# VH-VL binders against Ubiquinone biosynthesis protein COQ4 homolog, mitochondrial (COQ4), part 16

Target 1, 235 residues: Ubiquinone biosynthesis protein COQ4 homolog, mitochondrial (COQ4), of Homo sapiens (Human) (q9y3a0)
Amino acid sequence: SDGAGPLYSHHLPTSPLQKGLLAAGSAAMALYNPYRHDMVAVLGETTGHRTLKVLRDQMRRDPEGAQILQERPRISTSTLDLGKLQSLPEGSLGREYLRFLDVNRVSPDTRAPTRFVDDEELAYVIQRYREVHDMLHTLLGMPTNILGEIVVKWFEAVQTGLPMCILGAFFGPIRLGAQSLQVLVSELIPWAVQNGRRAPCVLNLYYERRWEQSLRALREELGITAPPMHVQGLA
Below, E stands for the ipSAE of ESMFold2; O stands for the ipSAE of OpenDDE; V2 stands for 0.75 times the mean of E and O plus 0.25 times the DockQ between their complexes.

## First folded at step 6 (VH-VL)

Design a04 (from a01 with heavy chain R54K G55S S57Y T102Y Y105W; framework fv_ficlatuzumab)
Fold by ESMFold2-Fast, scan of step 6:
Structure a04 (fold): chain C 235 residues (1-235), chain A 122 residues (1-122), chain B 107 residues (1-107)
Amino acid sequence: as target 1 above (235 residues)
Amino acid sequence: QVQLVQPGAEVKKPGTSVKLSCKASGYTFTSYYMHWVRQAPGQGLEWIGEINPKSGYTNYAQKFQGRATLTVDKSTSTAYMELSSLRSEDTAVYYCARGDFYSGWPDAFDIWGQGTLLTVSS
Amino acid sequence: DIVMTQSPDSLAMSLGERVTLNCKASQSVSNYLAWYQQKPGQSPKLLIYWASTRESGVPDRFSGSGSATDFTLTISSVQAEDVADYHCQQYYSYPLTFGQGTKLEIK
């Protein structure tokens, strides 16, 4: 009746005990099927509160990150000008992001809404992380096959420290065959960890203001190196 | 095991068009980009363009934009390059070459066809 | 367009000598530089990619070095079978471009 209204769209208030139960249940489901994006989202929201505060504080201390927190840009079908992105030069961030979406048949709108974070700013931070995930595939040159997703999760785990990324990085490899597992452990994890440590926080990058920038130049600016091998051919 | 097979030679008259083929085998055709490169007698290599066999997306060097057309037939794992309005200056060996491409990272060409010698003369 | 310039245009070496081939880009290509060997009557063969990484099956006498605008291909001890044209290629930006080639001959 006269109870407090929601903090933002789709917000569902939960107690610490309820958050613990949601975390346990979503972790079990995410381990069973990492491609269950809804369960991965719930795991991120319920287990990441302290880590989200650290990420927000890092964004506040960065000029570009602080601007992102103030302006709250969103990456979705309703906010993207697809015609403008298609008009950009080959090799620009915008054209390569559009290519990634097209060839992998994914949409910016695939992500579940944020529900179980009780701080509006932290809710934005985790939503931004989810919307930026496809940009990480583009920045790292990783396909959406199982091996590519695991490599991106190792980069994300090092960059963010989010529990869901750590779990995905450590348990995702269970799904790989022997050849891919050997390559992952010997080459790709060291590469992903090195790039994750060297690159500035990817949440601090204002992608919407960099659509025209050469993807090659952006990678050099961020210290991201080419993969040591062709991951697409190993799927 | 991995091979790109091209016909040995083609002879065409100025003003006509030619469609050169490149048959791929030994790998998943849609997992790699196909590039086309030409080499005039005694000259260096010149990049014409690339095609993503999975999507059909093409990218061309400006010199060949509007005159070269790259296509693929996924059912036969064959790539094609059609070059129109042929001139004597188009006399060259035309190579198809495989290059990896993962999300905006074009790579070096690890496998090359044997080349087709196109002679344009009256 | 990025212009790739190779030097020298041609050179003749004695068996066992160390050979150095140069490639210069008109602007930075970072490490996105490949070297190809083309023997007479054959298609090019990839030798080196990412400036310094040797392609599988390529003899260890071949090595690549350099970054940004200046690159070098070295053959530590030239053999008779190394008679070929050598081409450098940048794959940093479109259009992809090659140098004019360096012809290596044995005395």
Scores: ipSAE 0.012, ipTM 0.475, lowest interface PAE 8.8, mean pLDDT 83

Design a05 (from a01 with heavy chain T102S Y105W A108Y I111Y; framework fv_ficlatuzumab; at its last look DockQ between E and O 0.01; V2 from the best seeds 0.00; counts 0 for: pae O 9.1 > 2, placed apart)
Fold by ESMFold2-Fast, scan of step 6:
Structure a05 (fold): chain C 235 residues (1-235), chain A 122 residues (1-122), chain B 107 residues (1-107)
Amino acid sequence: as target 1 above (235 residues)
Amino acid sequence: QVQLVQPGAEVKKPGTSVKLSCKASGYTFTSYYMHWVRQAPGQGLEWIGEINPRGGSTNYAQKFQGRATLTVDKSTSTAYMELSSLRSEDTAVYYCARGDFSSGWPDYFDYWGQGTLLTVSS
Amino acid sequence: DIVMTQSPDSLAMSLGERVTLNCKASQSVSNYLAWYQQKPGQSPKLLIYWASTRESGVPDRFSGSGSATDFTLTISSVQAEDVADYHCQQYYSYPLTFGQGTKLEIK
């Protein structure tokens, strides 16, 4: 009744049993329909606690990551200066991020709010990761078709170890036709895994201070290599 | 479905300039890079440069920097290459070719135009 | 600039023979290597990308192999329709560069 405010905006306190039930239900829904972003978000929040601690600790040890945890920048329509990003040169991170959003009809605000993480800092880490997901599509040159999403999930699984990313990586391919599955297994998964191992933790990048940086230069800095093929045009 | 349509031929005198066109259809024009490649008679292929049709940013091979200018007209889904100070050595078939939708990476070409034969007579 | 060198410059084969075309890069291009077929009077057509991945619609008699600096395009059983110039291209770094081409003719 009295004095019990939320730990952060939208926080919903849950017991371990309640988290187990949410995880089971959201896992079933996410595997059935990966485009249910709300169910994917709940799965991530209820199953990722140990992994989120590892990611948070990695950020604390990195000078740039520590600044991100301290300042807690957000990527949303309310925090982005879209006019400024549109004025940047083609090929800059900010301009390419806007292109990705426009081409794929994605808003920075399409992500579900964090609800089921009981630690405020870990809640920020998973929210940061969700907001950064579209940056990963931009960095990796992957579209939002099912093949491109699976490739990004393999990169994310290697980078973060989050259970939702691992499940998406392993079960997403079930929805592909034989030719796309062949290409994914023989070419794209090895590429995504190699880049995921090579790149430093993507949560340690202060994207809001790199909008003007050439995407080519940033990819070189991160050790991210060109995809083996044009994924956008694949059936 | 994807097509890149170019005129068959152009004849120009040395010292003049030429503007070659490439009309794209069957895909979203602004989503893929457009490249220009030439081939002199009996010779190999030579990359000239690339353009991002969305914003018009360009990248050129050093040999063509300052002589070639790549532009686009988004309303007609048409790419253009202007080549100035023409020499007889510029006699070649000029192709437009579609690259990837991603920026910042070198590319291979999945679709090619039919080519325009430019003849520069002395 | 990365220099691409193809060999031989030209060759003539009998129908049904195995053909091997070579492409060498002056420095490593990893697997960022494509092969194009150009029939007389036509534009180039993509055959192979990523050194060994066959483009959709390309007959399985065409195969690519190699990595780093040495690459090979193989036609397991040459057909009359395979008369063409074959070009290799690196897309590892700018500027993009092509080999000089190999002309394949049928006896």
Scores: ipSAE 0.260, ipTM 0.709, lowest interface PAE 3.7, mean pLDDT 86
Fold by OpenDDE, look of step 7:
Structure a05 (fold): chain C 235 residues (1-235), chain A 122 residues (1-122), chain B 107 residues (1-107)
Amino acid sequence: as target 1 above (235 residues)
Amino acid sequence: QVQLVQPGAEVKKPGTSVKLSCKASGYTFTSYYMHWVRQAPGQGLEWIGEINPRGGSTNYAQKFQGRATLTVDKSTSTAYMELSSLRSEDTAVYYCARGDFSSGWPDYFDYWGQGTLLTVSS
Amino acid sequence: DIVMTQSPDSLAMSLGERVTLNCKASQSVSNYLAWYQQKPGQSPKLLIYWASTRESGVPDRFSGSGSATDFTLTISSVQAEDVADYHCQQYYSYPLTFGQGTKLEIK
């Protein structure tokens, strides 16, 4: 170790060798058990450095993205005013996000802190990516089952180019039955890819300033179409 | 104790600019939005705009867009409002007020400065 | 913009009487409504937020009610120290807007 102290809260300085080992180990574990979100996180942090730079630069070029980078908003139970979100009209981003959390029994606090990124700003970018993940489920209307997760990962892969998303997108289907796989390949993946390509970078959305916005209006703004009905039925 | 301290009064001529200050204390300055609200004599309250002291992002009422400029000095925990092209109609008490940062968008005001009386006269 | 309209513009009440102040929004603001008290020569003071939640330190005689477009601030028994202008404010959407205010006096 170069004797350098941590660059940010929860930062764990690691050597290139250590990062390599972490990457290999986390990849293996993630393939073995895709529900190991902690391993997916490690994999993302150890392999995503170059991609994160690209994402950061993209954010800097966007007015809203730049604002996010400056203000460093966080999405957690401690930062969200749940009472306010609950009071929002039905169909609003905030209300629908809460509904998603409740229906899928997901908490914003389940996201692991960034540890292995050796740049404070990039560490935030990947943290933001993680915290926005559930928002993407809401935005895309995807459940947290295996199909829903794969669809979101495909969307994320197209949007961000992060290796962990790409790997998750490709290897996720391995455990699916023939029928599910057929639907995934024939309908869901094309939909995810199309929407991912069409939509602007979703990391550049200041969600905390859009709670009032109609989810429908936001989808329209981003050019996101409704998913196939059979996917909606899985929610 | 949360305090927002403002100068008592300013006198300006039409066509000039004024920069009003608001010194915050008793809380983490970068953890709350700072808003500016004015009140003409015998009139109601009028929202001017807000600033996020952490990143410096601002939001203005359309009426003040391009004429009002909000800034902060984090080192001194001081917020500033500059108003240009002053008119007689700008005569009012100008308040700074604290709003929430992380609870979303927008908010109410839990603490107010004592206000600065701006008089615009020839 | 959401227009907030208060009524009445002014009222004079006797000590101990029940006072009702109204605030109407041009469109629904859900419960994103605050009430402020402004005594003569002073800055506004927060009384009620979220339409019905009383701010810490505010006497129990003050209460807020309503939702969507119609809101009410009630003083159950008006006191001499309650002489002030009262303002409602919506924070449902930008721009933030206030009512024109209601002046409360004691007879």
Scores: ipSAE 0.008, ipTM 0.513, lowest interface PAE 9.1, mean pLDDT 90
Fold by ESMFold2, look of step 7:
Structure a05 (fold): chain C 235 residues (1-235), chain A 122 residues (1-122), chain B 107 residues (1-107)
Amino acid sequence: as target 1 above (235 residues)
Amino acid sequence: QVQLVQPGAEVKKPGTSVKLSCKASGYTFTSYYMHWVRQAPGQGLEWIGEINPRGGSTNYAQKFQGRATLTVDKSTSTAYMELSSLRSEDTAVYYCARGDFSSGWPDYFDYWGQGTLLTVSS
Amino acid sequence: DIVMTQSPDSLAMSLGERVTLNCKASQSVSNYLAWYQQKPGQSPKLLIYWASTRESGVPDRFSGSGSATDFTLTISSVQAEDVADYHCQQYYSYPLTFGQGTKLEIK
């Protein structure tokens, strides 16, 4: 039941009770003995979920986001009606999502490893983010190659502030050749950042109720513009 | 209503250059790639290259690398294609064409200009 | 480069006949295939994209099928206005490439 901590070298699986005791004990110990720097670190680990709270709080203030938090929809192999999506017109969100899955040979599934999240609502928020990641590929028209993933990570970093997205956006480019890196820095990052700032938070979109919507219409609604170049041919 | 307007004809001598224009209207010019395609008399269609009007980034078919130059003027919504060192084999109709982004940013062309006939002869 | 090969090079049909035009890719292009109609003296017009989706305003008698490497354009009942060259185009990878075209005439 206990997840990994990607911010530290060792993962320590803990129960919810263990996390509560660690947070309380480390706070008390740090107050009692301020030289216990190990306890300050433990306190940070057990209480450092502020980014998820910020995302959840903004979802609560958005009518569509609040509905998502209430209804807890899922985008997964077990929840999707693939036959229904296949029956939709080409150019609809649902058909474009299926095309993305087929072209890139990926599953509508969770991608990220388990994390230390004790709040059920915050656990749903990070689960939703993982599921929405593939939807962002569809919305942005980005493939799952290295360059495409980095571009999506830049968009996500601007939108969410999640540490994983920031790390991926910042350090992912070390995997690129010179041509791809030049294009990324000069064209794709500015585009991803601009669109990430302009678009509403993509966690506030109820994709499961929009399958029939034209993808072109959805992109116009979100203010998402065409990328400055085609990524598929570079990577 | 999307329209791409091109001049009807150009006549040039070998060894010179030509700059062809394509004026776009009816859509947000900077949201779609502009492509250039040519068709020699009695021949099929040949892709020359593309330009992103937003940032000016280009990609060319290898055959045209170094000879073709694609540019845009965002203020007039006009795309340009310059072809240098003209040869008689460059005689063709030159089309501008818009890429359709409704299907996940694909490079099929939903709207075409009427084409400019370039004749290269002495 | 992905080579697109169309067959036949030309054909003549009687009005009302069913016409099948073929397009073969030298490697898989999934469903990233478009068909264009080019009437004499005119620019190409998009008919089909994504191998099988009709563009808005294209008559129902036009249909596309196929995937990966083998694609067909079918005209269920040829009309006089269908006299044109027909081109297929892949948009799976750079450079974007077209077939050489198929010329359709009415006998």
Scores: ipSAE 0.016, ipTM 0.471, lowest interface PAE 6.9, mean pLDDT 80
ESMFold2 (binder alone), look of step 7: mean pLDDT 93; pTM 0.948

Design a06 (framework fv_ficlatuzumab)
Fold by ESMFold2-Fast, scan of step 6:
Structure a06 (fold): chain C 235 residues (1-235), chain A 120 residues (1-120), chain B 107 residues (1-107)
Amino acid sequence: as target 1 above (235 residues)
Amino acid sequence: QVQLVQPGAEVKKPGTSVKLSCKASGYTFTDYYMHWVRQAPGQGLEWIGEINPRGGSTNYAQKFQGRATLTVDKSTSTAYMELSSLRSEDTAVYYCARDFTSGWPDFDYWGQGTLLTVSS
Amino acid sequence: DIVMTQSPDSLAMSLGERVTLNCKASQSVSNYLAWYQQKPGQSPKLLIYWASTRESGVPDRFSGSGSATDFTLTISSVQAEDVADYHCQQYYSYPLTFGQGTKLEIK
């Protein structure tokens, strides 16, 4: 199915065969270097179409999720009021999100643009998922080291069912040392799966309306528990 | 306000054990790890171990493995460190300290410390 | 274990002077480094985390810099209240380890 004309900025129409080739190539490159965010993005766009429809339909049925689909908020340096977030109380979602960005030296803008999704609304859904990924690190208390990223991928795989998250969860551990692998399998995967099943869909949370909320209170609302151990010192 | 309250001093004889307390208030006790750190007179800080109050899981520095035991009482929001087979070299101020955030073992709040003196 | 080495062991400064304290890790700790201030008879207080991020309420004269193995804490204009021991800590790998401390005195 060849798309006709651009559906959104950066859209590149592709056939099913072309999507298969992009998926195979990007999967190989993402396994070789998972810090290549561009390859991870291509894999997500080319393999997730059916799952994105399911996620979009879940959002449509949720009052908050439906509003997100209607209003299409973005999380980027151009849409964030950093001065306002910095003025929020310590422990609020906004302040903890800024702390996460600062501690891990990441920017809201370090994401590849959506290119290979042929439906404008589904393109927004995968873009929203990418933008809230840093919020998941904040909610779960996970650093951006290899072990922390794998734990977040297990949570995301359970939450979304996206093929890229499943692949990242199952094949990411290949790059871990023995200590981290033992901890991952015995403690962190069960914890991530439990939280992923208990929490409501993270795409249905309107983060931009919750900046002032205590992160602790938000975690309690979502049923997210503290990690069974500190991941930061392990990977 | 967040507070970690510890007794001021303890005196013990060599070969005995001690159980030090740290009473937390002003936050949800089970949301943050508790650590124990000691400081011998005129020396630097030495990490002993950590405990997750929610599940009771612990992690220790190898030097203290088998001698230190960390526990919590959730009903009283109190953390405990038991140190056995005391030697004169264990004379130090013992601090409890809370993590800044879950997953980050940097310490935003410290108790005032308990001076443990081990002498005959 | 990651060994943290601080230098100098002790220094005495005049009020208003710029002070630089050093901390070196035996292997890379990325940016997972914190600085603590410990005044005489008191518990340590978090000053800097993530190598360069100042804790809320800490005066602007305190700044942290460095990455990987070499870190510095700078006090741009030392005040009488800054008399303390300063400790660096890595939290990159278990066991958590501290430097031996640097004692700052005013002359």
Scores: ipSAE 0.006, ipTM 0.451, lowest interface PAE 12.9, mean pLDDT 82

Design a07 (framework fv_ficlatuzumab)
Fold by ESMFold2-Fast, scan of step 6:
Structure a07 (fold): chain C 235 residues (1-235), chain A 120 residues (1-120), chain B 107 residues (1-107)
Amino acid sequence: as target 1 above (235 residues)
Amino acid sequence: QVQLVQPGAEVKKPGTSVKLSCKASGYTFTSYYMHWVRQAPGQGLEWIGEINPRGGSTNYAQKFQGRATLTVDKSTSTAYMELSSLRSEDTAVYYCARGYSSGWYLFDYWGQGTLLTVSS
Amino acid sequence: DIVMTQSPDSLAMSLGERVTLNCKASQSVSNYLAWYQQKPGQSPKLLIYWASTRESGVPDRFSGSGSATDFTLTISSVQAEDVADYHCQQYYSYPLTFGQGTKLEIK
């Protein structure tokens, strides 16, 4: 019998049938509006249990990933010292992350809380993935326009195998015009897939311990190459 | 079509200040950093500094710290560089250039340049 | 500051010849090296970035190679329209720095 309190803050217990219904409904809403972060989050939580276990196990086998699972760092306005990050050298991961947030007018707090994952450690893994998403835009040099988001989704789909990332990668392009779609298929998907295959698991990177590291040096360590074209100019 | 439009020439006396303009069109002005680069006659390119049009934050090369001031007018999509205490060695073509993308300090579009002549 | 040195200062080639332009950094810049073409009376134009990645619209006769401190721009078959000054730029660290340029002329 489960007399214990909530597994974590905001947890909502659901049955397999309820998870199926939430997955279907959130998939439909996410396809209609990919910028509904809450619906994208529900889709990820309700469809990814087996994949999240694989990701968690990969993190456990990596020394840095194991440290992340033990220490459970969070990326939010309440956990980040934005003033300290602003004082870092130009070109460091921390300064480039702040530049990305400023240019795109996004906040570390834009991610929906985890609600529908029934395992506390797996709930952390999917929350970590969501909080790391803005770092992937920074690492890949991708803007937050629809084309840039689709490219990041292809990288994430290859890296994680999460059903929500696969769905976003395959169905996101329906929103693109003919020119952007041609560029996506001929140039950007091959580039994103190659980098996703080449890079080590991005969930194993302890970003909070690398704020001072040169973003250029980090990209080189990860095997992330320059984009084949300037994506922001295409939207 | 992305365009950065600059005046052709300016003539100033030593000891004065100049304010050069760069009018952007064909893209979202606040989504890209604007850089300033100069080229003295027969010389290579020299980076002066950058400005984020969204927040107005700036970075300068040490040589220009305190002498150059970068500003923007978002309502007209215009970037400005003011250079003070002009000397004859400041005679150069001054370019504005759009930053390639976040984290990549490359210049994908350049203005046609303003020739600044500093003479007595 | 990272000092960028280009060689030669100028060269003259015959149409169809292979030309190589060199750029050396005073310290490692990894692959954070770009090449610009500047035709007489015009603004610079981005040709190559990430040492070897060709910018969209740039002819395939232009190629970049090298890493760390030594970089090369190659034009496999020089055309008349290639008359220009060529500049290398490091973007590994601030301040951003350029080489002095190499002038390419056609005989």
Scores: ipSAE 0.006, ipTM 0.475, lowest interface PAE 11.2, mean pLDDT 82

Design a08 (framework fv_ficlatuzumab)
Fold by ESMFold2-Fast, scan of step 6:
Structure a08 (fold): chain C 235 residues (1-235), chain A 120 residues (1-120), chain B 107 residues (1-107)
Amino acid sequence: as target 1 above (235 residues)
Amino acid sequence: QVQLVQPGAEVKKPGTSVKLSCKASGYTFTSYYMHWVRQAPGQGLEWIGEINPSGGSTNYAQKFQGRATLTVDKSTSTAYMELSSLRSEDTAVYYCARGYSSGWYLFDYWGQGTLLTVSS
Amino acid sequence: DIVMTQSPDSLAMSLGERVTLNCKASQSVSNYLAWYQQKPGQSPKLLIYWASTRESGVPDRFSGSGSATDFTLTISSVQAEDVADYHCQQYYSYPLTFGQGTKLEIK
């Protein structure tokens, strides 16, 4: 009965002009340094509104996706039972996710908060996308180096159509050495595109209900094939 | 010290409804799904449905769709199963059971069960 | 629905004997199979999940094996406290289904 509070924590109302300025600035900065998670987040929030509505509508039409929108599960250190995940069998989604976090020195809490989306449900959708990004690295077997991030962005661009993913996919490769660029163009982009087209929408997957599931079985369920070559250690 | 506490017994007449309770303690109630499973005398276990205490979403076995209603009260960490249009075939022990993590549909802790007897 | 069938319906063993209980699924459930122990007058207790992974606190004499449609629960040296009904459960797809149970008694 307050009605006066923000739509969600950290929400900052912005005009269309302000969104345009934030999009231009954040795009330039994200291309300069793609590890600036804050700038990548601003770009996603200011350019993705139409695409987020499409993704939300797809989730509403999917039984599991509709459940996710209703329950709004979060992936953070406060919501994860790390001790329980560590007790899971080797090769399970939960155990492999923890291994990914440890090896790559990533925390679920490093994601920037959503600020510039004016619809509460769409703000959840983009936050969900950010929180499951690390799951995509795990599903696709990709490291967090520049090559691995670009491959995941190609998969995400095909899956979601988010402008930030399209920009990351197309302009990320300019940072690669010649060997990695050749591998990316000849092998990894075709593989990522085919998997992205074949797999159901990854936002419709209730990861919190699949922690004990074998990663191999989950990949098979989603139609995700093994990478054409091992990319660990490539520049 | 995870506990799921259920009443011992209920007796109901055919055609009536019953609402069974399951009080949880010793863990974060909203972090685990709650399931309901029954066991008729001398028979195996039969899954009725599940509820996510965080959002209230439910899934039911087709046999119980429209007859069973699962709800929760987060303030008291209590789950409920209401079963309507009772028949003698509904005579069974009714268990609540905690979902083992949120990822798989199996049960690490069970209530002691409530014996429901449906007789005229 | 996936139908789970256990065999035998009941058996009686002598203390220290090795016993094997069987569970068969009507279609492949991969490794999504759990075993529960239900002692007389008690609720079921999780013993094994993921076909072969022993739950914390379960004695090492209990082991599970199998995949796809055929699964076994083995007790390497049966003890008096093992008198119980044993139930298998698939969690591969909805609805969740259990076998009819195998009753284990001591001679």
Scores: ipSAE 0.007, ipTM 0.435, lowest interface PAE 12.9, mean pLDDT 82

